# Ledger of designs, part 24: VH-VL binders against Protein ULTRAPETALA 1 (ULT1)

Target 1, 237 residues: Protein ULTRAPETALA 1 (ULT1), of Arabidopsis thaliana (Mouse-ear cress) (q8gza8)
Amino acid sequence: MANNEGEMQCGSMLFKQEELQEMSGVNVGGDYVEVMCGCTSHRYGDAVARLRVFPTGDLEITCECTPGCDEDKLTPAAFEKHSGRETARKWKNNVWVIIGGEKVPLSKTVLLKYYNESSKKCSRSNRSQGAKVCHRDEFVGCNDCGKERRFRLRSRDECRLHHNAMGDPNWKCSDFPYDKITCEEEEERGSRKVYRGCTRSPSCKGCTSCVCFGCELCRFSECTCQTCVDFTSNVKA
Key: E = the ipSAE of ESMFold2; O = the ipSAE of ESMFold2 at other seeds; V2 = 0.75 times the mean of E and O plus 0.25 times the DockQ between their complexes.

## First folded at step 10 (VH-VL; framework fv_prolgolimab)

Design s2 (from r2 with heavy chain S104D; at its last look DockQ between E and O 0.71; V2 from the best seeds 0.00; counts 0 for: pae O 2.3 > 2)
Fold by ESMFold2 at other seeds, look of step 10:
Structure s2 (fold): chain C 237 residues (1-237), chain A 121 residues (1-121), chain B 106 residues (1-106)
Amino acid sequence: as target 1 above (237 residues)
Amino acid sequence: QVQLVQSGGGLVQPGGSLRLSCAASGFTFSDYAMYWVRQVPGKGLEWVSSISWSGGSTYYADSVKGRFAISRVNAKNTMYLQMNSLRAEDTAVYYCAKEYYYDDSEAFDIWGQGTLVTVSS
Amino acid sequence: QPVLTQPLSVSVALGQTARITCGGNNIGDYNVHWYQQKPGQAPVLVIYRDSNRPSGIPERFSGSNSGNTATLTISRAQAGDEADYYCQVWDVSTVVFGTGTKLTVL
């Protein structure tokens, strides 16, 4: 088992058993802990769901509106809106779990431990907090023409796209994931490349190289030694 | 005119019962959660109970749970608070209130005029 | 249940700025609403979600919320602003009011 800063960490290692004591609906997964959660609207009643807590600080909620179906992954803020509290935007205090038969807000539980750690560094909180930009834009150069194309690193999926592009030494403009383009499309002006999509605060950091071993935001649980080996072998062929 | 008109207060002995009424007009009553909030004379506001738009969900402050029952009849645009096993500490002015829904807020924009309930021997 | 602590009273001279505080542990993580209540009357919503005014509330009323303190600010205080003021939050599944502040306009 590779122990690379928690992305490959077993779910049973995320919390001590006493930290989860009396908590309803605990399920330990491969790289997460899952618990029953909910949100209350006096207008519509209680909404019930499953919260997954990851060592990366990511938080994913699956609404139980359809039994046994996992069709949506929601941030806590999106779940708060889904429950009928659309403009509250204070999900830490409105999303609850059941501990000892009582509704306890997430802000008073250990479940936010990894979220809070990633939020202190800012670069890992994009998915769970919504629109704030913490990870700057990066550029990937085309192997054919040398033109650089802008990648947005605002979500885990966008970071995955950048991660994969940086790991491909034969990357081309036609591989650009955001638009259908070729090498004929004009490159962004150099004066514009200075702007990286966020202010120059310490929380606006980049991930300049990510192939399985990038920053904590850019390490992906589905990436294995075999996947990297296969990719490298295909590039060399 | 959008308003909430209350009735049903009065003097009652400890252990007795009262039912408060809150009649709505000027808005679509069945779209909103409704609330009861009380105030001991000269003191602050205390939330008592809430009811969902359909009446399917009800919520109570710990101090009244098991003794009070909130209900609504949407066809009559009226909400009720049945108060049982009344205690001296339940003496207060009772307000009904409508949720401030337009901006999806937890606040209350329309309040009734208040109904005094006095519990004493 | 959280306790939202307000000063018992605040005094302000006519035409000056009044500030009424609502204290709570990490209250900045809550949406704070403010009500004005005159003697013998029902409360009136004056600020919702920290800093927004309902229709009909003068721009003299404003609000802020950060850290452990939410503040209602009333600029150019008028005699008609003399009232009790309450902050309020939503806490999990319940409604919580502050202890109340009597504003006196001198």
Scores: ipSAE 0.469, ipTM 0.786, lowest interface PAE 2.3, mean pLDDT 79
Fold by ESMFold2, look of step 10:
Structure s2 (fold): chain C 237 residues (1-237), chain A 121 residues (1-121), chain B 106 residues (1-106)
Amino acid sequence: as target 1 above (237 residues)
Amino acid sequence: QVQLVQSGGGLVQPGGSLRLSCAASGFTFSDYAMYWVRQVPGKGLEWVSSISWSGGSTYYADSVKGRFAISRVNAKNTMYLQMNSLRAEDTAVYYCAKEYYYDDSEAFDIWGQGTLVTVSS
Amino acid sequence: QPVLTQPLSVSVALGQTARITCGGNNIGDYNVHWYQQKPGQAPVLVIYRDSNRPSGIPERFSGSNSGNTATLTISRAQAGDEADYYCQVWDVSTVVFGTGTKLTVL
């Protein structure tokens, strides 16, 4: 139908061009924005890495601090510790990016927008569009033991994992994607089974990260996110 | 006894140079970042410079970048501050300090006795 | 750089509680450290990371930090507590000191 390189990707919708102006190492991916970041210890020097910002509010850091460094995905807190700041625990102020040649802490950048939105109480907001909607986890039952396991539906990939699990008539606890578990693990407590992650608002419009690709079981069939609308309109299956 | 003993300082004309020294004893000097902090008499504290455990990384306040150079020789347990292109505003008591290990180099627990630098004609 | 504003002076009666404030936008998002400095002497670290005391600092010294204000509290003030007090934070890759407060014990 259309060539959507660089124009229709969720990553390109995360930030306005002027919000990323003069920021070093900007790379826009499929559903993330990547920037160069670092953390300073006067004891050990600067640790430098790449930060990925996701619409889910997830933040992932890949460190290239030394030759032969493992390419583990780090949280900002883990990266702060990796840089030698083990007790500070103030990563929003200690992890920096370069803007206009100067170190700027994450707390003073737009890069925390989605992280901050994912943690807010939506019921206290009076915003005209109501874009700050919390999403919920969802449960899938094991074919062998009947126990239910909690799925996270916060991103394109997580929604895909859930849809794949719902479509698998032989899904078992051992197929759980987030941790290595078996039917021997205790089921989610009843108090947590009613946790939906969503505010239960009748005005819930979906989220910026809920994308269904080629499955009939879209969790948010009435989602107004332009990416979901475009996907639904253009998918043949 | 854990201590930092400073030397150097004195009167210098504007545009002149001085080198301050800070000798450490009673702890493993090469494990720690080291710092220079200055204080104009009767005024507040200002961080000047810091150096990593190996000397591989150095940091400076904007007010002294390009004019001051911090260094260390771990074999001598000594840190230095080379101050060039001195200005009247650099007149202060200069302290060396050791990072407080339990606080990830954010705070300082051992300070030298201070060395007065006066820049005037 | 952030500006850490302290009152120029604070007075306290002997045996009473003194409170010295350090103001900054969202200072509660920083670890705040406090130093005591007597005339002609180097500073002494009295509180680190908001509320912890280094070894040798009397229990009378305590600290808190939330919102826009960090506070150093000195209970049962003694004549020997008369000094200048500075707050300090880490700002990205630099160190920032507060403007300083002269505590007078009356």
Scores: ipSAE 0.519, ipTM 0.803, lowest interface PAE 2.0, mean pLDDT 78
ESMFold2 (binder alone), look of step 10: mean pLDDT 92; pTM 0.939

Design s3 (from r2 with light chain V92I; at its last look DockQ between E and O 0.44; V2 from the best seeds 0.57)
Fold by ESMFold2 at other seeds, look of step 10:
Structure s3 (fold): chain C 237 residues (1-237), chain A 121 residues (1-121), chain B 106 residues (1-106)
Amino acid sequence: as target 1 above (237 residues)
Amino acid sequence: QVQLVQSGGGLVQPGGSLRLSCAASGFTFSDYAMYWVRQVPGKGLEWVSSISWSGGSTYYADSVKGRFAISRVNAKNTMYLQMNSLRAEDTAVYYCAKEYYYDSSEAFDIWGQGTLVTVSS
Amino acid sequence: QPVLTQPLSVSVALGQTARITCGGNNIGDYNVHWYQQKPGQAPVLVIYRDSNRPSGIPERFSGSNSGNTATLTISRAQAGDEADYYCQVWDISTVVFGTGTKLTVL
């Protein structure tokens, strides 16, 4: 089928082709990568399902183990429990995918990449005195009036909102996700378009691969990717 | 009393076959996964095979896949291990075991007395 | 699959504390179970899921699991504790036993 105009197909940028090589059931969606997964109980047998990996770090499992399963979406921990492993609490090692015909635990795959990054950021954000590592703010222009509106890129969810807005050729002030506004609202003055939030991120090493989903950590003044260079050039200190 | 009673061992030549039996009593056999674990005399324990409560799912160690077949008949409270194409390396005491259902753990709480299988010319 | 390495033997004086280790790369990511096996007998489960005791196992048996090492601890060792001890984990869809440790009570 034909691609949707203006939709960013960011699923293909979550993992390189070689990282998904030989995995069973790979389907690349607009906002996720999906693979076949499972969990084994010797009491009940294998529970088989589909795992979706999101750039936010979210993991969703849709179990196909019974017709008309009441649960549409499960966390990996809930899926482990659903499979009959109620007290194990080791889902990273007990939920598997098929690579080259063999069961491989999630913990030994790249599929936890974004989950692990999200967990590290939450840990850093809960430091007793440390500030969160935040991406610089970005701006999206209205198709009707040309005014620019500030998007915060502090979380993967907020990065997704920005990417969705950038991919919408008909984006208008009324589509602003944080407040109800219209084209009548005054644009921020140029002096207030200065850098906010992000300082540095160790995760932006070589930044080239993070453009697709708007990593909140990779648009630094020291980063050499064109998006970060352009952003820094377009704002006032 | 809760117990597992085993039978069917013995001496066979390489390439031969044996069928081990494990008869359960004192608990609801059909609620549990069942296991075979073997031990070469004087050496350690090695998992061999497992079977789900209904018999619908079976699992094998790589060393026995294609040669051994686990089965159960819940109406008879009995589990079996059909061992074909036996090798000298299969010489061991074979134990049947019941999964420890308490807390859905991955362990075994009731073991049979063990059955010696000797594969020798 | 994880390789679970145990010391071949451990000696303990009567009334002292014995510690039996089970080593494996990232074994703390697994639930570890422990069995006691006396000569001519089937194994007996003494610890499940790292640190829990089944009914009938004395409180002097305890366990821990962190990093690359799981440990079975037997305090106030008695002559009746002399046995072989095995650790065991679940790995995906298989069961893996440790190499075994002979505990000698002096």
Scores: ipSAE 0.598, ipTM 0.842, lowest interface PAE 1.6, mean pLDDT 79
Fold by ESMFold2, look of step 10:
Structure s3 (fold): chain C 237 residues (1-237), chain A 121 residues (1-121), chain B 106 residues (1-106)
Amino acid sequence: as target 1 above (237 residues)
Amino acid sequence: QVQLVQSGGGLVQPGGSLRLSCAASGFTFSDYAMYWVRQVPGKGLEWVSSISWSGGSTYYADSVKGRFAISRVNAKNTMYLQMNSLRAEDTAVYYCAKEYYYDSSEAFDIWGQGTLVTVSS
Amino acid sequence: QPVLTQPLSVSVALGQTARITCGGNNIGDYNVHWYQQKPGQAPVLVIYRDSNRPSGIPERFSGSNSGNTATLTISRAQAGDEADYYCQVWDISTVVFGTGTKLTVL
């Protein structure tokens, strides 16, 4: 919110000209810098796309892998997976850009500056131990009493528990996975309902059926989002 | 049973050529990337080349670029390595290997028995 | 491109724990895979993606990776564990192997 209320940062002010020298496919937009990027799978070959870097720390990738591919926004991790690197989970080193005619991993470029700053701010704000982005806590309401119960979303298992609870129209306090409770237990006081973890990416639709930029824990193998479907179809064509 | 059977090695003079073959059985060959890895006798492993499932993409170590050509014929379940302009430093046991599907083409689970290539006068 | 340095040799007494290291600048940012190779044989994958065992590999094989060092750990060493061991990473579009370690079981 405070970032949205200030003056807009222009894309031309995100990086010095010399920081982008020799990079392929540089385009400067109103509030982003775009470059050509890719990811290599020996099974499927090179996937090529455009990476957009935002002052918020968001990173968005649009695939250029086949003719007629409609624009969908992917996180770098989603792009890594759909290029055929689905188990690697090392996108900073596996997604590359071309500098001076050579593939260079994102981790060795200036392009992660705003992503790294955003990650530090999130960790510093919510945790004394800053090391990784974490999903925020969520609350689920009981069908019987209306009381809300806190769900942690720090692991894939915890995210699954929350998704299952949100999908159950008959969810009750007695279904709470972390403690044996009933509707008799008091709800958290209003002042203690502090969300822990970082905020969602602006492009995040939730944890059930969408790609969540900036949150790796929200993705499940059953994801059917159009971005995944289009990439897979185009690679196999 | 999943296996890779190699052939085509031997003794060659510097500047000569050889073609190695790697025949696959027991799995759907056309689903996987395939690899060549070599080992100088008494030394460590060195990646040489890789080829995509269809053969549409190929990758090479810098030491062999322009001299070696990897190919495959999926109808024959066979991968090849054409080695040209051979040098003494190319003397090694050459292994073909299949990518480990569960690890996104980073690791190799099935290896051929190895084929010795000796480059000497 | 990373250089993956391993000790030339490691010795372990029967029944004791062996640790084989793979050193590289920020190797913790890579997935590390480990292979066992006995004389005259092809390599066998024993650990993939830092700490996972393929089917058929005994649970006494384990792995870790952080900072500048990845480690293969073999507990309750057996005579059959005597072999050469290699670490391996993926680097952009290439494959890099470590220098190799000969494990001797005394």
Scores: ipSAE 0.634, ipTM 0.849, lowest interface PAE 1.3, mean pLDDT 79
ESMFold2 (binder alone), look of step 10: mean pLDDT 92; pTM 0.938

Design s4 (from r2 with light chain Y30E; at its last look DockQ between E and O 0.59; V2 from the best seeds 0.63)
Fold by ESMFold2 at other seeds, look of step 10:
Structure s4 (fold): chain C 237 residues (1-237), chain A 121 residues (1-121), chain B 106 residues (1-106)
Amino acid sequence: as target 1 above (237 residues)
Amino acid sequence: QVQLVQSGGGLVQPGGSLRLSCAASGFTFSDYAMYWVRQVPGKGLEWVSSISWSGGSTYYADSVKGRFAISRVNAKNTMYLQMNSLRAEDTAVYYCAKEYYYDSSEAFDIWGQGTLVTVSS
Amino acid sequence: QPVLTQPLSVSVALGQTARITCGGNNIGDENVHWYQQKPGQAPVLVIYRDSNRPSGIPERFSGSNSGNTATLTISRAQAGDEADYYCQVWDVSTVVFGTGTKLTVL
């Protein structure tokens, strides 16, 4: 019997059904899981919203309680501040979801799984406090159809895949390393491309490209391209 | 002078009711969340209930949920705790308290003098 | 439910430094508040959010919080510091107090 989990990329693959058991407001989207969430201020009451969890580790919260801001997307920390908890700065413990009718903090749920993985990947070479420095996602264009495909630059292997793709003038959709695709697959919407492994903010930070002179994660001593050879020689000198 | 003045305590039989009052002065009462905290003699402090600035949201400890009702009348600068179906374990000194404005409603800076509630046969 | 464990009593000689602890699993990830309560009186906030003093609290009062222990420190202890002391945290939508410590100034 064929196992389709390896050939599909959708929200239903983010969590097993048992992991979301009794959780209120669960909605499985194309690339996310959405749940009801909230944050409590005794001064102002409960702020209630929708939390989206992405495989990238991104967390987005939409609160419709602010007139004229229907399309605002908040980080969990910004939502905590919005709810009147600005000095607390403990969003993992102050933002809650409803499980079995009870308020449960995010820190005690499976919902932080991808956020935590994303943080670890980004900081493997950097152990500094509070910094979540990682490569932003990058795009490589198909030589045949011109469609751009997203590359995640979170690990040494992923950075190598991107580096090799950028060095291949004949790179095609069929060379995509994450899934088996062709030029017939739809390109990611332009509005989604602005999010490159950061929050939904247009000002997201991170390494803009993978180069042999860049962050430690991008160094490839086994690479024979002139850029990598020059970097290795300069570091030794 | 900022102060909270309490009233309404006393002796009551199990299953009975009492209403506690907390009258505020010296600050803008309607800007603040307000709290009830109780203390059984020889025991520690226990949060009981809280109410938002407008009275639109109320919160209760599990031990009193469904039996106690917090309310406020901002025009009178007064908060109330209606205590129904009282039990022996509700015997305590009850304090009203004002949230500490600078701490996102986590801490309490002004407390009432305390009101003794005794529930016994 | 979190339990904030405090020693039942602490003694300090006049003019010396007292330390009152508040124990809880990963309490260093919480904001810890401290109250002083003298006999027959309501509590008084002396430290908020681990280490901050409200207006009117002497600099002798300080606080720290890391790992599994938060600590209230009273330097140059005075007779007037003799009281019960409680730590407190926020838990999702509720308030939790420590078990309380009686400080005796010898």
Scores: ipSAE 0.626, ipTM 0.848, lowest interface PAE 1.5, mean pLDDT 80
Fold by ESMFold2, look of step 10:
Structure s4 (fold): chain C 237 residues (1-237), chain A 121 residues (1-121), chain B 106 residues (1-106)
Amino acid sequence: as target 1 above (237 residues)
Amino acid sequence: QVQLVQSGGGLVQPGGSLRLSCAASGFTFSDYAMYWVRQVPGKGLEWVSSISWSGGSTYYADSVKGRFAISRVNAKNTMYLQMNSLRAEDTAVYYCAKEYYYDSSEAFDIWGQGTLVTVSS
Amino acid sequence: QPVLTQPLSVSVALGQTARITCGGNNIGDENVHWYQQKPGQAPVLVIYRDSNRPSGIPERFSGSNSGNTATLTISRAQAGDEADYYCQVWDVSTVVFGTGTKLTVL
């Protein structure tokens, strides 16, 4: 096909379907969400563009005001200036999207979620109480000895290591990705296994929605294992 | 020297129509957005409508959308407000205004003298 | 639309300092403009972008804006300062004026 795009009509890496409801111009790419946006100058009229939101917190705007525009990828601040609002310098309140037929400033939308979290990481690096984590440690049993080995589930890469280990019916202690070990190594103390909760609630004995049932961080749309296929299918349904 | 001179206005029955005019002098009219702002006697200011430098874009307060039409003729240095389907709540002094040179689209530095529109009976 | 709340009236003795407030949710994140209007006259811009004076406005007019309140300050009040005062902001694609304050110089 000429356009074999990986578009998603429901389900996204970044936002739930209900978070994007009634927004105009929503296109979900493999690594971004795109929406129609604009900025109003009474002198020049509305500048209309497409805003892309990335999980990194990056925001990219491609202006539709002129075909062949030399400024293909603008920050929101540069787009505000491009629209003729140079002196305002209030892009969070002046760049808008259309929700339910109404202009809504970015500051009142979920679209700044990743930008705000990226800004908090920069600010918190000097005085942070701790990094936010969605996942906790999990354990994989050796097929030969039955001992369980501890996997960190803090990043997508670490979740992938755990996912691959769980999907390997012949996984052994020697396959442990963090250190070279054998079945002779002592198993983790049982008290370390009781810590399964998310950071949100100290009384939670386990995070029932994340690690126990899966989420986009723990499941991979490009993986052919039945667990990922089932999750991906169920999320879309 | 920079001046906005208004004309039009008067008394009209509900459902009637009026056309207001705003003639500019002393500046390059076609460089600026222009505005209508109204004031009910004894009350505060309310933005009504705006028009871009060329007239290609127009903006309206929700209370007047579909009833009022702003326009301009740059060759005549004149802006207009066509007011249709007038209601009692449209009774006000109507000012035309020019956007402030150093603060595009946000503030207004030159105002007309005001034109009274009364919708009664 | 957002509402910019101003006191209905403020009184000041001749030669003293008047302060007129403009209240709005997070107005400190907005650019606030101020207008003076005398009876039977059009408004006159006296402060733009919180604290800047247009050419011809006396230095005794000043402004500030933080949190939920913007303030117009008129030092050494004169009889000629007796007027209505309005704050104003931009809201997405519209213009919003404050409710207005009548300043009386005693």
Scores: ipSAE 0.670, ipTM 0.868, lowest interface PAE 1.3, mean pLDDT 79
ESMFold2 (binder alone), look of step 10: mean pLDDT 92; pTM 0.937

